VHH binders against Nucleolar MIF4G domain-containing protein 1 (NOM1). Designs and how they scored, part 25

Target 1, 198 residues: Nucleolar MIF4G domain-containing protein 1 (NOM1), of Homo sapiens (Human) (q5c9z4r362to559)
Amino acid sequence: KKHVKGLLNRLSEPNMASISGQLEELYMAHSRKDMNDTLTSALMGACVTASAMPSRLMMEHVLLVSILHHTVGIEVGAHFLEAVVRKFDAIYKYGSEGKECDNLFTVIAHLYNFHVVQSLLIFDILKKLIGTFTEKDIELILLMLKNVGFSLRKDDALSLKELITEAQTKASGAGSEFQDQTRIRFMLETMLALKNND
Key: E = the ipSAE of ESMFold2; O = the ipSAE of OpenDDE; V2 = 0.75 times the mean of E and O plus 0.25 times the DockQ between their complexes.

## First folded at step 18 (VHH)

Design e1 (from q1, 18 letters changed; framework vhh_7zox_3; at its last look DockQ between E and O 0.17; V2 from the best seeds 0.00; counts 0 for: pae O 8.6 > 2, placed apart)
Fold by OpenDDE, look of step 18:
Structure e1 (fold): chain B 198 residues (1-198), chain A 119 residues (1-119)
Amino acid sequence: as target 1 above (198 residues)
Amino acid sequence: DVQLVESGGGLVQPGGSLRLSCVASGFTFSRYTMGWVRQAPGKGLEWVSDITYSGSTGYADSVKGRFAISRDNAKNTLYLQMNRLKPEDTAVYYCARGILYLRDAFDIAGQGTQVTVSS
């Protein structure tokens, strides 16, 4: 655990190959379950913080996961994703004043970007958020679209179209519940822009 | 049509060996992570092993050191060499295709081949 944590603490683009290689060796030397638990724990500790994690650093951590997913096995990413989703659900339900939710969403976005997860997961998440349609949901939707919008359009234009339709429907019915309609409009504009300009 | 056809299963004594094969068709085999999962009687599906499109391998702890996964992209064939078999290895073994780009999960599996380890 200490070793894995140490490796993550030193993670950077130039040493990505070295660190991933060392982690691969650990996976060879130890139980996959133990390593998955250890790695996931360390990653969660690093990525899910009360403060917004620097974008580049976040990307590097998730890239590492992707690399290990590729070199070690598919359970690496799956195990991490499960932890991320569970944590997100917990935070989303009970609320957080920090940036944990944003960080978790960013993690998921990059897991998609690095092909650890498929677009279906992203669409499902977005649909759920559209379903609840709170101000926080709008922010998270925008965050996700910022990170993966073009990729989603490329991968599944039909799902994006459906998502937009749902968002429009919700927006039309929920306007009175929001103090400021600006974010809703911006979200819809963003979605439409993605749809029309892939 | 995507198809996975397993073969090589059978009855063996404890300590014996089997080699499973899976022939894939209907997709670009070399672009996919492939794997084996198994289902023992009365139990759920258990991940056994996988091999990425680049040839990296993984194993469940229960089979590590005894099983070896390999692939022949030219033949669109996945293999599982099973050595030192144990009664607890008794299961239907399924060949499974990973989602493109090593995404989380298998999206297609064959009909399976029965492996029975019994004295």
Scores: ipSAE 0.014, ipTM 0.277, lowest interface PAE 8.6, mean pLDDT 89
Fold by ESMFold2, look of step 18:
Structure e1 (fold): chain B 198 residues (1-198), chain A 119 residues (1-119)
Amino acid sequence: as target 1 above (198 residues)
Amino acid sequence: DVQLVESGGGLVQPGGSLRLSCVASGFTFSRYTMGWVRQAPGKGLEWVSDITYSGSTGYADSVKGRFAISRDNAKNTLYLQMNRLKPEDTAVYYCARGILYLRDAFDIAGQGTQVTVSS
């Protein structure tokens, strides 16, 4: 555990190949289950916290998952993804405070951009947020679209169009529930720009 | 339980065609990436093709332009149209299900169907 945490603490883009290589060696020397448990726990603890995390550092941690997913085996990505999905379900069911949810969404965005997960995950999350349509949900939708919007349109324009239709319908009914409609308008403008390839 | 049942294999001459089918049950077929992998005599598994939940397709370089993957979500069926077959295509072909949400990862395969390309 302490060796894996030490490697993650030193992680940067220039030493990515060295760190991933050392983790590969640890995977060869220890049980796959123990390594997956240890790596996932360390990554979640580093990236999905209540505190804001520097954008580049988070990206590098998630890029490491993508590298190991391809070099060690798909079970690395699968194990990490299961932890991410469980955390999302927990946050959605029981709530979250601080930056934990924002950090989780950024991790998910990077997993998508680095080709670990499919766009279906992104759309399922966005549809859930549109269904509940709170002010925090709109904030999270915008965070996700900022990170993956163009890629999402490229991968599945039809699902994006359907998502926009759902958002427009929900926004039409959202009158007095919001003090300021600026975030809703910005969300709709962002979605329409993605639809129109702007 | 998840089941994947392949069919459509057989013996063909070089240059011939075959169409493989895979009938799926026990899961929501339309939400999963589906694919074909093959195992030639004495060799390991080789990814051949896949098709995502949204219909995007991928092909190994060795089959690109000759094979066409498709799916019919209403019938829970995956297809592989194989044209201009070569002796090197001889293998057991397995239908495979992707891990939900995960790219380039398969966790379940069927029993396979034999394809033999020989004069």
Scores: ipSAE 0.396, ipTM 0.712, lowest interface PAE 2.2, mean pLDDT 84
ESMFold2 (binder alone), look of step 18: mean pLDDT 87; pTM 0.883

Design e2 (framework vhh_7z1x_3; at its last look DockQ between E and O 0.95; V2 from the best seeds 0.00; counts 0 for: pae E 5.1 > 2, SAP .678 > .668)
Fold by ESMFold2, look of step 18:
Structure e2 (fold): chain B 198 residues (1-198), chain A 120 residues (1-120)
Amino acid sequence: as target 1 above (198 residues)
Amino acid sequence: QVQLVETGGGLVQPGGSLRLSCTASGFTFSRYTMNWVRQAPGKGLEWLSGITYSGGSTSYADSVKGRFTISRDNAKNTLYLQMNSLQPDDTAVYFCARGILYLRDAFDIWGQGTQVTVSS
């Protein structure tokens, strides 16, 4: 357990191959259930915190997940994704005091960019946020589009177009619920740029 | 027994339309993402489209965007693929596939496939 956490604490791009190799060896020496439980717990503790996490550090941790997902087995990604989704549901329902939700979104974005999850997950999340359309939802939409917008356009431009249409419709009905419409306008401008592939 | 059974394949002229159905049994259909995948003669598998468990979100490969529409009816345990503007290059065996969570290219249950042939 402490060995896995130690490896994650030292993780960086230059030592990625060494760290992933050591984790692969641990997977061969221990039960996959124990390794998945330990790895997921350590990754969640490192990546899902109340404070903002440096983007490169988070990317490196999620890249490690994607490497092990492809080299060890899909159960690595499945176990981690299940934990991420459960935490997201809890934080979205009950809220949080810090950046936990932002960090979870960034983890999901990296899982998509590193080809662990389908674009369907991203669209499902974005459609939920557009449906509720709170100020926090708009910030989360912008965060997700910042991280995956290019990839979404490349993978499924038609679904992105449909999403933008839904967002435009919702923005038209927002009215006086918002004190500052600048973030809504920025969201719509960002979506338009993605739709036009600019 | 967990099963996926595709129907609705056949011979169509270029420019024609077909609607494929995939009937699911032996599992709770409404709790899984579903996908369509095809295999042209002598080619590998090509993912075409996916749909979330609720039908709230869909995704398409570039090769079929604007021509194919995925949908599902959870009350009937049935997945659909409406295929319009069919061309000879769409000739393939079309498979219905159950997704593993939202994992990319991970499908644990496959149908037997249905042949679609687009020929003059």
Scores: ipSAE 0.079, ipTM 0.520, lowest interface PAE 5.1, mean pLDDT 82
Fold by OpenDDE, look of step 18:
Structure e2 (fold): chain B 198 residues (1-198), chain A 120 residues (1-120)
Amino acid sequence: as target 1 above (198 residues)
Amino acid sequence: QVQLVETGGGLVQPGGSLRLSCTASGFTFSRYTMNWVRQAPGKGLEWLSGITYSGGSTSYADSVKGRFTISRDNAKNTLYLQMNSLQPDDTAVYFCARGILYLRDAFDIWGQGTQVTVSS
């Protein structure tokens, strides 16, 4: 555990190959289960913090996951993803102090960006958020679109179009529930901009 | 005991339509993302479409967008692929595949496949 944490603490773009290689060696020396548990725990501890994690650092951590996912095996990404989603569900449901939810969302975004997860996950999440359509949901939608909007447009413009339609419909009926509709408008504008490739 | 069985394939004229079905058994169907994948002669596997557990969200490859529609009936343990505006280059063996979470290109169970031939 200490070794893995130490590796993560030193993680940067220049030493990514070295660190990923060392982790691969650990996977060869230990059980996959133990390593998955250890690595996931360490990653969760590093990425899911009360404060917003620096963007570059977050990207590096998730990139590492992607690398190991492709070099060691799909169980790496699977195990991490499961933990991330589980934590997100818990935080979303019960609330949290700080930026933990945002960090988790960013992790998911980058898992998509680095080809660990498919766009289906992103659309599923976004649709769910549109369904509940709270102020926090709108914030999270915007966060996701900021990180993966262009990629979604590229990968599945049709699904994005459908998502936008759903968002518009939801927005049209939510006028009375929001004191400030500026964020709703901004969300829709953002979505439309993506759709239209603006 | 875990099994996927595709049906609905056949010969169709260009511009025609087919509806594929995939029946799942041996596992809780509603707990898995499902996918359609095809393999044309001499080509590799091509992912076509995916659908979430409840069917609430779908995704498509560019090659089939606007023409194919994936759906599922969890009560019937069945996955569907409605294929419209079929073209000769859609000729392939079509497989349903059980997804591993939301992981990209990760499938652990496959059907035997069903042949779709588009020809005039």
Scores: ipSAE 0.634, ipTM 0.834, lowest interface PAE 0.6, mean pLDDT 94
ESMFold2 (binder alone), look of step 18: mean pLDDT 88; pTM 0.894

Design e3 (from q1, 19 letters changed; framework vhh_7yz9_2; at its last look DockQ between E and O 0.95; V2 from the best seeds 0.69)
Fold by OpenDDE, look of step 18:
Structure e3 (fold): chain B 198 residues (1-198), chain A 119 residues (1-119)
Amino acid sequence: as target 1 above (198 residues)
Amino acid sequence: QWQLVESGGGLVQAGGSLRLSCTASGFTFSRYTMGWYRQTAGNEREWVAFITYSGSTTYADSVKGRFTISRDNAKNTVYLQMNSLKPEDTAVYYCARGILYLRDAFDIWGQGTPVTVSS
């Protein structure tokens, strides 16, 4: 555990290959399950913090996951994803005082960007958030679109169109629930811009 | 309760064509990436092609330009149109279901359909 944490603490783009190699060696020396647990725990500790994690640092951590996912096995990314989603669900439901949700969402975005997960996951998440359609949901939707919007458009334009339609429908009925409609409008504009610009 | 059933295999002469079908059941077909693999005796199973839930296709270099993967969600079926077949395409072809949400990963397989290309 300490070794893995130490490796993550030194993680940077220039030493990515070295660190990923060392982690691969650990996977060869230990059980996959133990390593997955250890690595996931360490990553969660590093990425899911009360403060917003620096974007570059987040990308590096998720890139590492992607590398190991492709070199060690799919269980690496799968295990991490499961932990991320579970944590997100827990925090989203019970509330958080910090940026944990944002960080988790960003992790998911980059898992998509680094080809660990499919666009389907992103769309499912976005649909869910549109379904609940709270202020926080709007923020998270915007966060996701900021990180992966163009990629989503490229991968699945049809789903994006459907998502927009659903969002518009929700927005039309949300007038009494929101004190400020500015963020909703901005979200819709963002979605439409993505749809119209591939 | 899930099932993948391949069909369409057989004997064909070099330069000929075959169309494989794989019918899925027991899961929401439209949400899954589907793929085709092939395997010869004594060798590892190799990836041939896959099609995402959204219809995006990818092919192995050895079959690019000759094979076409497609899907019909209404029929829960994925197809592999194989043209310009070569003897080296001889193998048992397997249909595969992708792991939900994960890229480039498959975990469910059919029983396979044999394809033999004669010289």
Scores: ipSAE 0.813, ipTM 0.897, lowest interface PAE 0.5, mean pLDDT 95
Fold by ESMFold2, look of step 18:
Structure e3 (fold): chain B 198 residues (1-198), chain A 119 residues (1-119)
Amino acid sequence: as target 1 above (198 residues)
Amino acid sequence: QWQLVESGGGLVQAGGSLRLSCTASGFTFSRYTMGWYRQTAGNEREWVAFITYSGSTTYADSVKGRFTISRDNAKNTVYLQMNSLKPEDTAVYYCARGILYLRDAFDIWGQGTPVTVSS
């Protein structure tokens, strides 16, 4: 555990190949289950904090997951994704301190951008947020669209169109619950810009 | 009770065509990526093609331009149209279901359908 955490603390783009190689060697020397549990725990501890993580460091940690997912085995990404989704559900349901939810969303966005997960996960998450349609949900939708919106359009324009329709319907019905509708209008404008390739 | 059942294999002359079908049951077919693999004796299974839940397709270089993967969600069926067949396409063809949300990973396999391409 302590060795894996040390490697993650030193991670950067210039040493990515060295650190991923050392982790691959550890996978050969230890049980896959123990390594997946240890790596996932260390990555969650590094990336999912109450404070904002520098964007490049977050990206580098998630890129490491993508590298190991493809070099060691798909279970690396599957283990990490399961932990991320479970943590997100818990934080979303019970709340979180600081930036934990934002950090988890960013991790999920990077997993998609680095080809670990399919766009279906992103759409399922966004549909859940649109279904509950709170002010917090709107901010999380905007965060995700900022990170992956263009890629979603390229991967599945039909699902994006459906998502926009659902959001428009919810916005029409939710007018009286929101004191300030500026963020709802911004969300809809952002979605329409993505649909229209703006 | 998840299962994948392939059909449509058989003997065909080089240059000919064959359409494989794979019917799924026990899961929500429309949400899963589906794929085709093939295996010759003494070799590992080789990826042939996959089609995502949204209909996007990807092919192995060895079959690109000759094979077409498609899906019919109403029939819970994925197809592999194989044209311009060559003797090297001879193999047992397997249908596979992708792991939900995860890219490039498969967890359920069919029994396989043999395809023989005579010279």
Scores: ipSAE 0.398, ipTM 0.700, lowest interface PAE 1.9, mean pLDDT 84
ESMFold2 (binder alone), look of step 18: mean pLDDT 83; pTM 0.838

Design e4 (from q1 with L102M; framework vhh_gefurulimab; at its last look DockQ between E and O 0.83; V2 from the best seeds 0.68)
Fold by ESMFold2, look of step 18:
Structure e4 (fold): chain B 198 residues (1-198), chain A 119 residues (1-119)
Amino acid sequence: as target 1 above (198 residues)
Amino acid sequence: EVQLVESGGGLVKPGGSLRLSCAASGFTFSRYTMAWFRQAPGKEREFVSAITYSGSTTYADSVEGRFTISRDNAKNSLYLQMNSLRAEDTAVYYCARGILYMRDAFDIWGQGTLVTVSS
């Protein structure tokens, strides 16, 4: 554990190949389960906290997951994703502290952009947020679309179109519940701007 | 219990066609990427084709243009139409379910159906 945490602390340098190589060696010397538990715990502790994390640093940590997912085995990504999904469910059910939710969304966005996860995960999350449609949900939808919107359109334009329709319906039905509808309008405009025009 | 059951294998001459089916049960079929893999005796299992929950398809170079993957979500079924079959296509063909949300990772496998291409 302490060695893995040390490697992750140094990751903020242009040393990705060296650090991933050292982690590969550790995977060869220890059980896959122990390494996956240790790596995931360290990554979640570094990336999904109450404090804001610099976007480049977070991207580099998630990129490491993508590299090891490819070089060591799919179990690396699957184990990390399981932790991410469980954390999302907890945040949705019990609430979150500080920036945990924002950091989690950024981690998920990077997992998608680095081809570890499918667009279905993104759509499931967005549909849930549209269903609850709070002011916080609107901000989280905008955060996710900022990071992955173009990729979603390329990956599954039909599902994106259906999502936009669902958001429009919810927005029209929720008009009087929000005193300031500027963010709702901006969300809808952002979604429409993402519409496929290939 | 999650199950994948392949069928439609058999003996066919080179140049012939065959259609494989995979019946899925125990899970929400429409939400999963599904794939076909194959394994000839004494060789490693190799990717053949995949189809995502949204219908996007991928093919191994060796089968592209000859094989067509499809799915029928109403019937919880996956299909592989194999045309222009060659001797090197001889293998046990496996249906596989993708790990939910994961790209290119599979966790549930059928028992396989044998396809033999011989004169």
Scores: ipSAE 0.436, ipTM 0.730, lowest interface PAE 1.9, mean pLDDT 84
Fold by OpenDDE, look of step 18:
Structure e4 (fold): chain B 198 residues (1-198), chain A 119 residues (1-119)
Amino acid sequence: as target 1 above (198 residues)
Amino acid sequence: EVQLVESGGGLVKPGGSLRLSCAASGFTFSRYTMAWFRQAPGKEREFVSAITYSGSTTYADSVEGRFTISRDNAKNSLYLQMNSLRAEDTAVYYCARGILYMRDAFDIWGQGTLVTVSS
């Protein structure tokens, strides 16, 4: 655990290959389960913080996951994703005082960007948020679209179109629940812009 | 009870065509990436083609331009149209289900159907 944490603490683009190689060695020396648990725990500790994690640093961590996912096995990414989703559900349900939820969403976005997860996951998450349609949901939707919107458009334009329709429907009925409609409008404009530009 | 059942295999001459089918049951077919793999005698199982939930397709270089993967979500069916068949296409062909949300990962397999290309 300490060794894995140490590796993550030194993670950067220039030493990515070295660190991923060292982690691969650890996977060869230990059980997959133990390593998955250890690595996931370390990654969660590093990426899911009360403060917003620097964008580049987040990308590097998730890129590492992607590399190991492709070199060691799919269980690496799957195990990490499960932890991320579990944590997100917990935080979303009970609330948080910091940026943990945002960080988790960013992680998921990058898991998609680095070809660990499919666009289906993103759409399912977005649909869920559209379903609940709170101010926080709008914020998270915007965050996700900012990170992966164009990719989603390319991967699945039809799902994006459907998502927009659903969002519009929710927006039309949400007038009394929101003090400020500007964020809703901005979200819809963002979605439409993605739809119309590929 | 997740199940994949392949059919359509048989004997065909070089240059011929064959259409494989895979019947899926026990899960929401439309949400999953599906794929075809094949295993020739004495060789490792190899990727042939995949189709995502959204309809995006990929092919192995060896079959690109000759094979076409497709799906019918209403029928919970996966298909592989094989044209211009070659002797080296001889193999047991397997239908596979992708892991939900995960890319390039498969966890459910059919029993396979034998395709023999011979003069």
Scores: ipSAE 0.810, ipTM 0.893, lowest interface PAE 0.5, mean pLDDT 95
ESMFold2 (binder alone), look of step 18: mean pLDDT 91; pTM 0.925

Design e5 (from q1 with L102F; framework vhh_gefurulimab; at its last look DockQ between E and O 0.91; V2 from the best seeds 0.00; counts 0 for: pae E 2.4 > 2, SAP .674 > .668)
Fold by OpenDDE, look of step 18:
Structure e5 (fold): chain B 198 residues (1-198), chain A 119 residues (1-119)
Amino acid sequence: as target 1 above (198 residues)
Amino acid sequence: EVQLVESGGGLVKPGGSLRLSCAASGFTFSRYTMAWFRQAPGKEREFVSAITYSGSTTYADSVEGRFTISRDNAKNSLYLQMNSLRAEDTAVYYCARGILYFRDAFDIWGQGTLVTVSS
């Protein structure tokens, strides 16, 4: 556990190959279950903080996950994703704790960007947020679109179109629930811009 | 119960064509990446083609330009149109379901259908 944590603490682009190699060796030396637990725990501790994690650092951590996902096995990414989603659900349900939700969403975005997960996951998440349609949801939607919007458009334009329609419908009925509708408008504009720019 | 059932296999001459079908049941077909694999006698199972939930397709180099993967979500069916068949295409062909949300991973398999290409 300390060893894994130490490796993550030293994680950077130049030493990515070395660190991923060392982690792969650990997976060969230990049970995959134990390693998954240990690695996920360490990653969660590093990536899910009350403060916004630096973008580059976040990308490096998720890239590491992607590498191990492809070299060690799908269980690496799956186990990590499960933890991320579970944590998000917990935080979302009881209220936001700083930038933890943002960090979690950024993680998911990069899991998609680094080809660990499919666009379907992103769309499902976005649909869920559109369903609840709170101010926080709008912020998270915008965050996700900022990170993966163009990729989503390229990957699944049809789903994006459907998502926009759903968002528009939801927005049309949300007038009384929002003190400021500027963010809703901005979200819709962002979605439409993605749709129209391929 | 999740199930995949392949059909359409048979004997065909080199240069001929064959269309495989895979009937899916027990899950929301439209949400999953589906794929075809094949296993020739004495060889390892190999990837043939895949189609994502959104319709994006990939092919093994050995079948690119000859095979076409497609799906009908309304019929919960996966297809593999095989043209210009060669002797080396002889194999048991398997339908596979991708793991939800993940790329390049499969967890459910059919029993397979035999394709024999022989003069």
Scores: ipSAE 0.828, ipTM 0.903, lowest interface PAE 0.5, mean pLDDT 95
Fold by ESMFold2, look of step 18:
Formats: C-alpha cells, structure tokens, sequence
Structure e5 (fold): chain B 198 residues (1-198), chain A 119 residues (1-119)
C-alpha cells in the first residue's frame, strides 16, 4: 500500500509510463479493492488541498488516472470519480475557504478532457449550479467553461442550448439580488459565444 | 431488474435488409449510451455501432454506410437498420448499455439475436 504513495510522490511527465507500469504490476499482485482504495486515497490527498494545485501537476495526476482506467480497468476511474464527486458535494454544501472546491472542479474537467467521463456529467453539474445561482456558482460555471466549453459544444449542442436558456431565465429573475451584475453578464456572453462557435 | 432484449434477427439473402430492435427496461434509457456488438462463430465479439445519450453515432468501418443505429427514448428502444447485407455480417448481434457518465465501457448485455446471411 505505502509504495503507491511513494510512486505518486515521484510522478512526473517523463516517468509517467514507468509509474503507470509499476502500478499495473501492483494491481496484479494485490486485491483490486485494496488497490483502488489506496490509489484513490493517495490521489485525493495530493490533488485536493486548500491551496490551488499547480496546473501541470494536477493534470499529470489525472492523466495517470486516465491511463490506468484504460489499461487496468474502468473501476479505477469509477472509484476515483465517486470519491471526487462525494468530496465536491460535501465541500460545496458546507463551504470551504480554500481552493478545494476549485481543485475538485478542475479534476472533473480533466477527467472529461481525457475521455474518462461523458459531457452528461458536466451538464448535470452545471445545471445544479444554475439552479442555485449564487456568486460562487457563477465563478464555478466560468471555471468549468474555461476548461471544457468548446468540447461541450461539440459533444452536445442541444444540451448547451438548453443550459443557456436556463441561465438566461435565472439571470432575469435574479438580476436585483446580486451586488454586481457584471459577472452574470460575462457568464451569459461566454455561454452565447460558445453556442455560436459552430 | 435491468435487462436488454434483442429481436428482429433471421435469415436473409445477400443484398437484403433487416432491422434489429432492443427493448430496454429497469433504467432511465435516455441517459445512457447504447451500442450494438456482434460475434460470428469462432471469432471474438466486435463493435458494430454506438449512439450516445445525446444522439451522436459511431460505426465500425466494416458497416459504415450500410448500417444505421437509432434510438427512441419514448419507447426505451434501440434499433439497427442493416442494409446491403453480406455473408460476413452473419453473427449473433448484442445490445449493450454504456456505464453512466463513462465513455466506451459497457456493463449490461442482451442475450443476442442471430442474423444469418446466406444465398
């Protein structure tokens, strides 16, 4: 178990193939449940911190998950995703003054960009944020669109159109509640630009 | 009880057409990617076609232009229209359900329907 943490601490772009190979070997030598629990715990500890994680380092960790998801089995990605989503939901509901929420959101975006998950997950998350429509929600929506917006348009233009309609409706009904509507307008402009790029 | 039931297989001569159906039950059909696979005797199962929850389609090179996948979310049904059939299309055809949120992974399979293309 402890060797998994050591491998992750040494993870870098040049040694990605070597680290993934050693993890595959460990999966052959130990129970899948023990390996999934250990790997997910180590990855969450590395990626989900109160401070913003360096973009390259986070991308490398999520890329490793994508590699193992395809070489070892789908349960690798499924176990990790479940932990990420549960942690995000808890932090979102109870709040966090650090960057844990942003880090988790970025992990989900990378899982989508590396083809581990479908756009349906992204749209489900964005619809929830539009439903609550707080200032934090607006910033999280913008963060996600920055990371995956063009890909969402290509994958499911109809769902994007519906999302924009929902956002416009919420913005019209919530216009007087916000201190500054500039971020809401920017969000809507960003969404419309994404719709019109194809 | 999650299940997939294929139908529409049969004997057809080369150049003919068949339409396969897959009735789905026990889950929210519209949220899942669905696919067709096939397995000829003595061969490994191979991908035929898939259609995502959003309607995007993918085809194996060997069937592109001849087969059309479609879905009817109101009827919880998946279809495969097979035209210009050839002897090489002879196989048991399987309906498969994708794992929710995941790409290119399937966890539920039907029992299959036999398609025989013979002159």
Amino acid sequence: as target 1 above (198 residues)
Amino acid sequence: EVQLVESGGGLVKPGGSLRLSCAASGFTFSRYTMAWFRQAPGKEREFVSAITYSGSTTYADSVEGRFTISRDNAKNSLYLQMNSLRAEDTAVYYCARGILYFRDAFDIWGQGTLVTVSS
Scores: ipSAE 0.350, ipTM 0.678, lowest interface PAE 2.4, mean pLDDT 84
ESMFold2 (binder alone), look of step 18: mean pLDDT 90; pTM 0.915

